# Designs tried in a protein design chat: VHH binders against Tensin homolog (tns-1). Part 2

Target 1, 170 residues: Tensin homolog (tns-1), of Caenorhabditis elegans (h2l045r38to207)
Amino acid sequence: MKDRKEGVQVEYITSRLIVLSCTSETSERKFVESLLKASQQIQNAHNKHIRVWNVSQRRHDISSSLDAIPFGWPSETAPSLEKLCTICKNLDQWMLEHPLNIAVIFCKGGLERCAIVVNAFMRFNAISATDDSVDDRFSMQRFSERFLGPDGPPSYKRYLGYFSSLLSGR

## First folded at step 1 (VHH)

Design e10 (framework vhh_8emy_2)
Fold by ESMFold2-Fast, scan of step 1:
Structure e10 (fold): chain B 170 residues (1-170), chain A 120 residues (1-120)
Amino acid sequence: as target 1 above (170 residues)
Amino acid sequence: QVQLQESGGGLVQPGSSLRLSCAASGFTFSRYDMHWVRQAPGKGPEWVSSISGSGGNTNYATSVKGRFSISRDNPSKTLYLQMNSLRPEDSAVYYCAKEWSYGYIDEDYRGQGTQVTVSS
């Protein structure tokens, strides 16, 4: 019974940014079943306007259910500055292509992987866009703080600091 | 069958306001995002604004931000576009659309349009 509540979770961070997450302890059978249900749910809600970035350590592990772009990195390390820069530019470009485009960040593993991407994108938006909604940035900050607080990976915080310096021209 | 009927266009002076309406039928209106798209003579279709099915999320083209406001009334199945501080360059046929893609508008997913002319 307890196992049934574990599986792929769908969370709307903003109206246009979704996090799909699944714990590493979830069985493969439960993962596949819940991923199919979650993918059908978001596709029904947003049609062709969905693009998925897979930030799990393993690449292409969801390709049969979702047309996902691999952006993972090894466990116990932070994503490179190059990867953070690239994913933020890709997310921004996707959202600029059509007003209804929805970005989906997927991870199988710790939610801190999704959190660092969401936080990086929030920082990127604060610098690059002149008419961003303060509500969206607040939502992204609040989500990311849940997983990048005092108990979060120190390397993630350090690399976010480097990313901010890069964005500000320092 | 998707049916969309626009109204509210007309000839107005620069600086004036107009409110466009779109009556929808043939689909579950509240479940779909809706769009306003315009097309001036000799130009391709230009996306103007979008609103989510619930009305909780709106987007605007840079050229109309701060001047136009999109809204919807799901019980009456009506989409609106409030246009303020109109400029001559806003002159176009305005279409209500159930689906829009960059540089494209499917005739099966749009109405017949309503003409807006801003001229002194």
Scores: ipSAE 0.000, ipTM 0.096, lowest interface PAE 19.8, mean pLDDT 77

Design e2 (framework vhh_8emy_2)
Fold by ESMFold2-Fast, scan of step 1:
Structure e2 (fold): chain B 170 residues (1-170), chain A 121 residues (1-121)
Amino acid sequence: as target 1 above (170 residues)
Amino acid sequence: QVQLQESGGGLVQPGSSLRLSCAASGFTFSDYWMHWVRQAPGKGPEWVSSISWNSGSINYATSVKGRFSISRDNPSKTLYLQMNSLRPEDSAVYYCAREYFGDSYTPFDYRGQGTQVTVSS
């Protein structure tokens, strides 16, 4: 309770997109405790309609607790355009398979990695999706701006621009 | 650069004990599951033991269960294998290995150069 914002945080960006995040400053004990709690919380809420993408460093406890798909890259560098395209296609495909399917993006440390994926997916949906929710688009934009604002990594903003150009050219 | 360096091997008599060490560098040791793998002359690699990043989960191959004990010291970035009641069939090069996820073909992404254990009368 007194360290309520420490450990793994669960945030619903949209009704079908969840971000699970944990800062690098969180102790290992607190991380493990809160990871198990977060895993149980999302499983209880959504049965087995959950699929998790880990955009941070691979770890067995993350993979086993969340059944997470490893999709990480170093927080100090921008993800490749191929990686952004692949994850956006994977998220979209998962959501199309069943109306109750929920996508979960996980990161431990470097929360800007979750933010760039959410922003890329928002841009991807604007180009390719047939049923965009205005509220969902604004929610994704608002979340990503918390980490990709003026003080965010310049390389992430540049790569999002490249990603938009790639989507428009296709 | 990820480096794993094993030590502690040698020639011992059957029934003896030996402790292997693995010094890790170039990555956050405390974030990874670690394994011991061995390879005897003319045979393929055999998984021996695994330990979670916090020592909360430990597993052993049936062939070594009850005789070997895996442990780690995260502050010193060192993995250990305590081998008791050694048998001639335990003779092998022992490798320290880091866990790899999402690949069904290989259970680990990095391993050291190995340390030779010979159990002989």
Scores: ipSAE 0.000, ipTM 0.127, lowest interface PAE 16.4, mean pLDDT 80

Design e3 (framework vhh_8emy_2)
Fold by ESMFold2-Fast, scan of step 1:
Structure e3 (fold): chain B 170 residues (1-170), chain A 120 residues (1-120)
Amino acid sequence: as target 1 above (170 residues)
Amino acid sequence: QVQLQESGGGLVQPGSSLRLSCAASGFTFDDYAMHWVRQAPGKGPEWVSSISWNSGSINYATSVKGRFSISRDNPSKTLYLQMNSLRPEDSAVYYCAKGRYSYWGTRDYRGQGTQVTVSS
């Protein structure tokens, strides 16, 4: 269904990491309507354990129970290394606070912005040799590869490389 | 303030059993995965076992699988490690750790430890 394809989509990357996204072509009315529906769905499933990071260029209206933390950057640019570090630290701290805490990464304008954040977060976390953690790392890798492949923004891949170098120097 | 207090260690002969306890305070115990980690003299820390907040997921290091049993009592905020068929190579200081959830593979809030010595 085109309503499902062109409105806000909910995707579980891991059991605790959700991506909310819609295309830049989505009309404002359809965006608002589908965002409210997605917000109610997530709120009903996870109650007070939700925190939303908005990586879109602009702030968007969202239900008060899902008020988004602004972490966007300008269109046609990569996020700064400082911004990648800050969002990764914030995601990490939120998920450490409670086993039921759900992190939601939101973007209006395509999944590439969500993909770079998910991939950066995967790189940020040093994962021990536990089977469950390996599966989560793989899920984050698989999701990000869908949007950071050959047709993805070259600057995003370049900045992920810089981010990895920064992390290894610390 | 998070605190973990291990107890139950001692000197035993090979083939003996010991039960270790870890009393937790300063956090909602039943919300977090818990872990046992040990460190022998001259060696780095070795992960021993993990248990999820609801006991639904339990994992053991290959070296202890079949001999050790991890459990928790959420009402009393206590973590346990039942150690059977002890071997000299099990001699170590045993630590209780509050970790990031098992799937993230990181550990926070280690206790002071309890000494286990297996010697003839």
Scores: ipSAE 0.000, ipTM 0.139, lowest interface PAE 14.6, mean pLDDT 76

Design e4 (framework vhh_8emy_2)
Fold by ESMFold2-Fast, scan of step 1:
Structure e4 (fold): chain B 170 residues (1-170), chain A 120 residues (1-120)
Amino acid sequence: as target 1 above (170 residues)
Amino acid sequence: QVQLQESGGGLVQPGSSLRLSCAASGFTFSSYGMHWVRQAPGKGPEWVSSISYSGGSTNYATSVKGRFSISRDNPSKTLYLQMNSLRPEDSAVYYCATEDWLYGSEPYYRGQGTQVTVSS
């Protein structure tokens, strides 16, 4: 029960932040099938209040099924600091436009890329934080820890440190 | 910029009490777990105590359990360590640090620390 199930998984990190992910071991047929089901599920739940960022490699089926914004980088490599800043600002802006707006981060082939974005957004949100956001930030941190552990890329931890320094600028 | 400033150390006799304070600035204090870590001359850092971001969970090293109490005041952005029944082996520089989960919970030192010396 420790292993993640095959196919696209839907996980609510907070009430307004969703991660859609699929492992590299998933067959192409199972991926396409489960992608359509996941897309329908989130659209039925949230309608036009969904916006999706694809932090894995761009694919036409992902873009068409999720209307996903391409924002990816190669697996096992760190994203640029500018990319982390841009996506955090984009997530924040989308969520500020309407209280029902849901941000969705999508990754095919591992969860380290989703995890670093979730953790970066937690750090971004913490700087201007209110008491109401404390539980959300804890949930984001807890999610990211599952994938940015000892087996994760060392550059991810280092770049998150740099990101925090940028956000805290004197 | 994360800044942590420790205070409250001193020279005391065995059996005495001290309360250490750590003033935090430059980050959202209420969003982060905190640690107290100490380092005696010639030794590596020793973890002493941890507290969750909300204060709902605390942990202690076996060497200090029952004698030390960690607490925090999120509105004032201050971390505390109440030290009772002090022993010579508690002598060390005490540092407060943010818990960085991504770096394996290894503390990040920002202050000069506060010296605690327990001597008869």
Scores: ipSAE 0.000, ipTM 0.101, lowest interface PAE 16.3, mean pLDDT 77

Design e5 (framework vhh_8emy_2)
Fold by ESMFold2-Fast, scan of step 1:
Structure e5 (fold): chain B 170 residues (1-170), chain A 121 residues (1-121)
Amino acid sequence: as target 1 above (170 residues)
Amino acid sequence: QVQLQESGGGLVQPGSSLRLSCAASGFTFSNYDMHWVRQAPGKGPEWVSSISGSGGYTNYATSVKGRFSISRDNPSKTLYLQMNSLRPEDSAVYYCARVGEYDFSTGYDYRGQGTQVTVSS
């Protein structure tokens, strides 16, 4: 029994940041059915305090189950620096609007896409660092390390480096 | 057949407002994120705004944020763009777009015929 056989998986990275993921091998029928279940689970837990960013390379027509902001990019490329900046600012603004607001990063096909967004947001948060956010940054780092290692897309680490330079004003 | 038909463009003075409409047919409108894209003469297409299928989430280009508002009416299968405080640089053909197999960064599955917006004194 492996997680990838069960369809859409829900993982809490922090108490306010969730990753929804599904492997590319999952059939469309199982994807749709498990997405409906995951969507209902998250909605029941968090009411109307949910906002979803879809970072999948391809559209997967999830609007019937989950109202998601399209924020993907082409396969085998890193997201642009503008895209990383925009998503981090959007995530930050959403979190500031209400203490119960939950951000959901969704991807069908590859967890490395969720990982680069989570890692970018961690780096973005570090610029405005407070002591009470240390645990959240560690959780985001640990999650992203699982998918951004040597076997991950080479451009992702390189673009995260560029993003850090941009955030530091260089 | 998937069809998108834009309307509401025109010639206005700087500082004016316009409301653009896009009538969709041939697909389950509420299942798709919708986008407004504009193209000025001699330039490539510029993404303006996006709205999720249910209308719960919206995004805007920095150049229009605070001035434009995207909305949709799923029962009537219509997408809207409320454009306030129009500037000469907003002059372009405005297109309603649906993203197909690729997300909004890689291309658009369907675009309408467009509606011309001209902001000039």
Scores: ipSAE 0.000, ipTM 0.166, lowest interface PAE 15.5, mean pLDDT 77

Design e6 (framework vhh_8emy_2)
Fold by ESMFold2-Fast, scan of step 1:
Structure e6 (fold): chain B 170 residues (1-170), chain A 120 residues (1-120)
Amino acid sequence: as target 1 above (170 residues)
Amino acid sequence: QVQLQESGGGLVQPGSSLRLSCAASGFTFSSYYMHWVRQAPGKGPEWVSSISGSGSDTNYATSVKGRFSISRDNPSKTLYLQMNSLRPEDSAVYYCARSPWYEQSGFDVRGQGTQVTVSS
């Protein structure tokens, strides 16, 4: 079995954090077909307890199928520290509203975009949520390492370092 | 006060089995990823095995995979390492370690260790 395939892939990072991802090489036809399938899959599993953050380019089909909150940034840059802080606070607030609430991070493009958000949330959660399970942080770390290793974008690793410094000042 | 206390080491012959224990106190044991790390004289520390807070995920160094089993009993706040088919190269002081899995690899608490000697 392959970890990376064409079309929208559904991956449970933790029981409450899902990544929906699709590579930029995926054809428009495969994207649209698999987006609907993935949307139906997660809605069927979690009903009203899903909220989706789109960390890639804003698109009408993504917004319509996933009711996704636009949270993207330009492809050639790292996300700003303010954007990382805001998304982490949003994810945390959503999860605190109800124990069944599931957060979904969506990216059409490089998986490193989902990975930096997952890694940032892990770092945020370690400092801000004292009652959270360390198993969740471990799972988030493992996922992010697959895409933020030595071959990942240097700017992403640099900004995660800045984010950690910002969090330690709290 | 966070404390980890290892026990169960000893002198055994090659092919024998030993079970190590680590008693934890002063923190919510079930919320922490736990590790076994060993260090032989003149060598740096070598990671042996890890287990998630719930016990659902385990991981092993290639040198011990298939021979060692890590487990935990959260109600008793105890970590275990079952060591089978012991070899002379397994001789080391074995340490119990806690990892918060916050930002990077590293252990914020380590016990005093228990000596394992495998000799023919």
Scores: ipSAE 0.000, ipTM 0.132, lowest interface PAE 15.9, mean pLDDT 79

Design e7 (framework vhh_8emy_2)
Fold by ESMFold2-Fast, scan of step 1:
Structure e7 (fold): chain B 170 residues (1-170), chain A 120 residues (1-120)
Amino acid sequence: as target 1 above (170 residues)
Amino acid sequence: QVQLQESGGGLVQPGSSLRLSCAASGFTFSDYAMHWVRQAPGKGPEWVSSISSSGGRTNYATSVKGRFSISRDNPSKTLYLQMNSLRPEDSAVYYCAKLTYYDSDYWGYRGQGTQVTVSS
C-alpha cells in the first residue's frame, strides 16, 4: 500500500468516467462524511449528468449521499459474464444519451472490483471505438493494471478472456 | 481538418416533416458516433440524438423520442435526422456534431447549422 489515503477518494479515469473508492480501514463515520463531501463535489461539477454504479460486495447505505444502482457480486468470485455485459451496456447507453453524462463506479473495500469493471468497459468500448478514444482506453488500461496487473486474480482474468470472446462472437 | 455541413432546414407548419442531412469530411466517418444538437433562440444548446459508429445503437432526448429518427450512411459519409410531427418548440438551429469524451460544451466539432422554423 503506497499511499494510505483516508476516506473516500475521487479519481477521474477519463473525463467522463469516475471511480469512487475507500479502503477497508476507513471508519464508518469517516466513510459517511467523506462520501457526502465527494458526492457534493461531483454533483456541483456535473449536476444532473451523473449516474452511479455500486459494485461493492454488499450494499452499503449511501442513499443519503448518492443514489447508486446496485451491481455488486460476492468477494473472491468473478462477476458473471451476464453481469459484465449488463454493466458495460448500461455504461455505454448512459454515455451515448448525452455528451456531458458522467459515469461513476463506486466500491467500498476493494479497488479490484472497480478495476474489473473498467477493464471490461475498455474491452467493450474497443469493439466500436476509434483511434479518437485511444487516450480513454489507455487511461482505463492503466487504472485496471494497477489492481489486476498481468497476473491479476486468475478468476477475473479468465472471465475477461471469456468476455472478449463473447463480444467478438457478436 | 474535420468538416461537417448541415442542410435540409426550412420554414414548415406544425405537424409537418423535415429530413436534415449532414455531410462529413476530414475524418473516418464510420469510426465515430455522431450527434444532433439544437439551439433555440435565447436558450442554450440541447442534445437531440446520438447514433453509434455502426448505426446499431441510437438514443434520443425525451422531448423528441418517438417523433425523430437518426440514421447514417457510412459509405456516403452522411448523417440524417428525420423529424416528424414537428412542433413550434422544435424551432432551432440544428447542428451536426462529432463529440469526444473531452468535450464539455456539446460542441467538439460542429457544422454551421441549419435553421428549422415551425410556425402556424
Scores: ipSAE 0.005, ipTM 0.157, lowest interface PAE 13.3, mean pLDDT 74

Design e8 (framework vhh_8emy_2)
Fold by ESMFold2-Fast, scan of step 1:
Structure e8 (fold): chain B 170 residues (1-170), chain A 120 residues (1-120)
Amino acid sequence: as target 1 above (170 residues)
Amino acid sequence: QVQLQESGGGLVQPGSSLRLSCAASGFTFGDYAMHWVRQAPGKGPEWVSSISGSGGSTNYATSVKGRFSISRDNPSKTLYLQMNSLRPEDSAVYYCATRGYYPWESTDYRGQGTQVTVSS
């Protein structure tokens, strides 16, 4: 990675869905400094209309800079179906509360964690879509495919399959 | 006050067609996606089809794809489901749904539903 990509990176997946991430190689000092900058950038752009879900393995590792909802799971496993259902519902309800509301998915270390959440939400949007949601689903698919390819965690693909079955009925 | 009212169900033979309607009121119909969901006796609800607010995007469950067609008429605030080549497995109460529908939750279909029975 280049210096400009070292530390916390902000990526707009859609106009209302942000992924906030950093590599496992990022030092604690660089992480803290870049997270503070990213936090200020997001807060300046969106004010009170942000809500953050921390899908990192460790809880509260960003609480000093961002007030985040702990939504992680163990490193050895995929998120449960109940967890995928809960986060999709929470994201949907947050976005329905106000047209300016922005959802932020944060992970330190594993972008695959952000990718499975984004992909699950994309699949859910197939049943809750507006016309704008069609473009959003394509953007979410492009993002998630970068991390859920052949070298991605096989369990994540299996659980996404289970989630799709649940979305389409039993 | 959101209200949804389904109609058009009935008793038909396998291979027949039916057109279901859902009359909506109490919200800006064209701004929200609409869904058809069915529930057979002793089974949980099964998502059938969805249509975007403008009607530009549609999705179908694998079990009905190629046989069912979802459409909407925003001026009349009505959702439709054209059901062709009906099978006994399609027998269920059909509900329309909008905001707050989650396929994994067995709570609160806003309409009363319309019964579809496919039997010889």
Scores: ipSAE 0.358, ipTM 0.675, lowest interface PAE 2.0, mean pLDDT 83

Design e9 (framework vhh_8emy_2)
Fold by ESMFold2-Fast, scan of step 1:
Structure e9 (fold): chain B 170 residues (1-170), chain A 120 residues (1-120)
Amino acid sequence: as target 1 above (170 residues)
Amino acid sequence: QVQLQESGGGLVQPGSSLRLSCAASGFTFSSYWMHWVRQAPGKGPEWVSSISSSGSYTNYATSVKGRFSISRDNPSKTLYLQMNSLRPEDSAVYYCAAGEDYTLFGDSYRGQGTQVTVSS
């Protein structure tokens, strides 16, 4: 249904990587209510093995439902290479700490922000020898392509290129 | 003005317990992840533990997991570290820090630290 576009959406990119997203048009009340429902569902499925990274430009109050690590950056710009390196290392460290650990990337407003992080992490995993299956790589690539295609922000594609060059220099 | 003030350190014997406190002011304490970092003489800083803004998520360095417990009281703007079964290698100055990383406020905004010495 078309009404399913409203409120917080939960998408499993891989079995251990979740994207939580919400459009900027969603009212604060509906956001809070749907976030609580999504949070309870994820916590019930994964217990205390959840960590959330908030890549939204603005800090949204999700601390009562999910404690989120702030990793946002300004609108109209790509995240810095240092920011991409830091978030990929943090995601990798969290996933290596316990096999049941689930990483959640949250953004209210733009799915392209989640997409650049997912794509960067996919590229990081290719080189870092982190446990990543062919299916996980494919899933991360497919998700990223939905938002980082020809109509996506040019700076995001350029910085992903720089990030790949940095990683391959190892 | 951001301020972090650690306390609770001291000289104890191996196997003892200590509880460290960090009093925070000058920022919205309840909105930030908080961390404990330690530094022994001649060594670089070592991350010890982190706690989410609400306190729902905690993480520990492998060297302290099972022995240390991090907690916070948002109304009083205080961070705690309960240290049990202390070992000589736990001897260090303990600092609290705020943010998504240990440098959110820079080194100039870390407190003076609290000295923990474990010796027989």
Scores: ipSAE 0.000, ipTM 0.154, lowest interface PAE 14.9, mean pLDDT 76

Design h1 (framework vhh_8h63_2)
Fold by ESMFold2-Fast, scan of step 1:
Structure h1 (fold): chain B 170 residues (1-170), chain A 121 residues (1-121)
Amino acid sequence: as target 1 above (170 residues)
Amino acid sequence: ELQLVESGGGLVQAGGSLTVSCAASGFTFSSYAMGWSRQAPGKERELVAGITSGGSTYYADTVKGRFTISRDNAKNTLYLQMNSLKPEDTAMYYCAARGRYSWGTYEYDYWGQGTQVTVSG
């Protein structure tokens, strides 16, 4: 009954990684209203420890509610390997700066974009993984598979494979 | 070509212990993350335990503290030691293999035929 959900949705993938999403069919009025509500909820819980990465294909001005860093890419293509590396390094650095720091990945227009970023970060995290991070990696994998499916888009699958090779130094 | 064969299931009394095993062939076992999932009739498949190629482990909250996953890379064998068994642990137990960065359902792309574990109360 995902089809019954309206406006901006907040989902905790891990205790420190949040996905904030909205369908492309959502009206601008409803988007603005639900984004304000969601941003207030997140800010009340985490205050100064929030950083948002906007991975939407179109630039959406959410600065009135959340200061978001633009990391989008064209809708037909997988994100570049450089972009996957950059966002993973940015997410990791932000989380290392303070134990209370929360990363928020935002997309208006579908969850596949959030899913590929979460999956890439899970793979990035696995290289320096500790026993404490195993549950988080499994949570990130479960989330990403909900929206990418077993076969996924061929370009997304190929680029994640390339990213894994890059992470292994090949 | 890739093959996983589970064994060791059976009937056990509540509070008892049982070890199930998985013999793997057709791939480089030591490079794969391995896992155990279970499924009771009419229920969704649940990943209960996982172990990475490096030995880091994961356990579902339902089994944490009672089950122990382990691997023997020299023998290409995966184990699940089940202690303090409860009637709700009754299920078909499946062995799973996953490449470090493989894309797939439930974290694991390759599933065996399963071994039945029945816990009486």
Scores: ipSAE 0.000, ipTM 0.134, lowest interface PAE 15.4, mean pLDDT 76

Design h10 (framework vhh_8h63_2)
Fold by ESMFold2-Fast, scan of step 1:
Order: structure tokens, then C-alpha cells, then sequence
Structure h10 (fold): chain B 170 residues (1-170), chain A 120 residues (1-120)
């Protein structure tokens, strides 16, 4: 249904990686109401083991529902390679601190922003990954493929290529 | 350089079967994880199946139990066997090349795809 996609959406990419998203067209009242509901759902499931990265273009009042780390970048540009490296290291370190730790990537307006971060983390994780993590990498690829195919933002694909070169260089 | 060409699409009735193929040229096919993605009219692109260089397979829940991905490294060919087809499977099917440890959205090559239409 179209109605079931209104407001803030919660999507489990892996058992430990969540994308929390909302369209830019959503009214502030509906955004606040649905964010509170979504944050209560994930907090009830994971308690203090949640950390949120806000990759939205604009600063949003999300702190009343979730304590979020601001990690956005300007509209119509790709995130810098430094930012992609930093967020991937942050995500990896958070997940290594405790087996119950859940990473949440939040974006308001543009799932492509969440998609590039998920895809970058997949590539970053592959450097140290075991065969046991292949299912998680497939799930991350499936999510990002929805937004980063040939019709996605050209700069995002280009920067993911640069990121891969950086990671392999070696 | 790996070059990919999809084929085998067509019209099939609901409940039928169809196999699509992806022919690769070059001697590095066996090094890559490979996959199949699809895009239906007005829908988001969906990665439906993946296979690692070692032969491990992964499927989207929408196709699990109905589709089988396989590879023939000697013939540099990737296959997707589709059984129990539904009208919802109607889409353009694309062969995808990945990096070590699985697929990536950074592709040097995107083929024209092969159209699968399932009538009900």
C-alpha cells in the first residue's frame, strides 16, 4: 500500500544494520510523530545498543527521539573519500564493541544517501570479511542496488569507484 | 576486461519455466562473483540472485525456492533457471559483475538486458 510507506520507514538491511528513512515531502508533524514511533520500536528491540548516524543533507531535529551523530554532506555532491572512510571505520568499531550493537543510518530525503553509505560499508567490510559474512554483504548489495544502479547519481558511483581503489591500494 | 551479453528472455505463461543466460568474454570470469538483477516497469531495481567465485548462492526472498543461479567457468557462462514463474516476475533481467567477496554497484559494464514477460 502507498499509505504504509508514509512517514519514517524502518528497514533491516542486516540483523545489525538498519536504515531509517523519510521522504523530504513528509510534513514536520508527521515526521516527528512517525520518527517517535520508529525510534520506540528499535529502542525497545535493542535498548542502549543503538547508535545513529544522520547522513541527511539538512540538519534535522531528531535528538528528541534518537541521539544522532551528524554525518551529512551537501546536496548534489558525493560524500568525500575521507567521510566515507570515517563513517565506515565508525560503523565497524561500533559493531566490534559489542555483539548486540546495532548501527542505524538515518536519512530524510533521498535513500541514495543511505545506499552509498551501505555500499561503502559493504566494500570496507570485505577487506577483513570472513566467508561467514557473505549473506550480510549480499543483503547490503541488494539494498544499495535499488538506488545506485546505472540510473543513480553519477557522482556517487564515481566516488564508490575511488573508494574501492583506495581500499585496494594495496 | 570482462564483457557480458544477456540472452534467453521471452514470453512465458504463468507457472512455466525459462532459463536466461549471460555469456562472458575474457579469462577472468571465474574470479568474479556474479549476479542477476531485474527491473520491472515503474519498480526499483532488484538484485534477485548471486553466486560467488566459489559457488555459494544467495537469493532474494521473492524468488527463493523458484530460481536457481549457476555458473559454468569453463564456458564463461552464468545462468538463471526460473521455475514457477508469476506475472510479478515480468522484468528486464540484467547480468551483474561483482568484486571479491560479492557484488558491487560500481560496474564497468551494464548490458542491454533480456526481457522476460510472464502472462497470466
Amino acid sequence: as target 1 above (170 residues)
Amino acid sequence: ELQLVESGGGLVQAGGSLTVSCAASGSIFSRYAMGWSRQAPGKERELVAGITSGGSTYYADTVKGRFTISRDNAKNTLYLQMNSLKPEDTAMYYCARGYPYHSSTYFDYWGQGTQVTVSG
Scores: ipSAE 0.000, ipTM 0.307, lowest interface PAE 11.7, mean pLDDT 78

Design h11 (framework vhh_8h63_2)
Fold by ESMFold2-Fast, scan of step 1:
Structure h11 (fold): chain B 170 residues (1-170), chain A 119 residues (1-119)
Amino acid sequence: as target 1 above (170 residues)
Amino acid sequence: ELQLVESGGGLVQAGGSLTVSCAASGFTFSSYWMGWSRQAPGKERELVAGIYSGGSTYYADTVKGRFTISRDNAKNTLYLQMNSLKPEDTAMYYCATGRDEYSLGYDYWGQGTQVTVSG
């Protein structure tokens, strides 16, 4: 089982959007150690132009100069439409403030939580005039598809549909 | 059975316009993403436009600003309005649908409709 426990994983969805994930089975010590290493790597690469959104169910201690914004919701339920709207606006505003700004979405648990946020932000960008990058939207779509299939939470697809309807009404 | 039938292709002069359509049957059309791909002689098939169930659209950089994708859920029909056509737009155009309403990948393909731009 030790060979299966990898700690915190870093994945670049786009050049400016990163997902940090860790399985719920990871020990506390390994989680803290691997989070510190991942955080230092990201900060070295991006000169402190990072902001973190924590979408985990529980708040986790992040002791690596990460200003984690809590956006969690209960497990096995979809986030509210209000929460999806708020996080998409926050991500968009952060990226507009400076061309070097990097958004980091963090979850300890399932990657499906990161996937719904990434997919919501992709939909937000497709309707918004704020992002002209089709490649970024495609990358976000491909990432989210890996976790929003038949084995994903059933409500996630439904709520993404509601979110798209809401955005189209703007 | 899922079926996609394209129509509306033909010969068009450079700078002209053409609309191709796709009649869909055998699935809940309104719930699925729909797209248009094309394949020119000697090239790989490429996605040029997509539309999600909620109406959000995707366009390849090669066609952005010239092509418009739309859907009519009451008629189970997908459209691609092509403006300012160029000789390099010459290709067989295929209607496609994904595994679910959010996919950009294809599970099902139509038979295609040929678009030839003069020159």
Scores: ipSAE 0.000, ipTM 0.124, lowest interface PAE 16.1, mean pLDDT 75

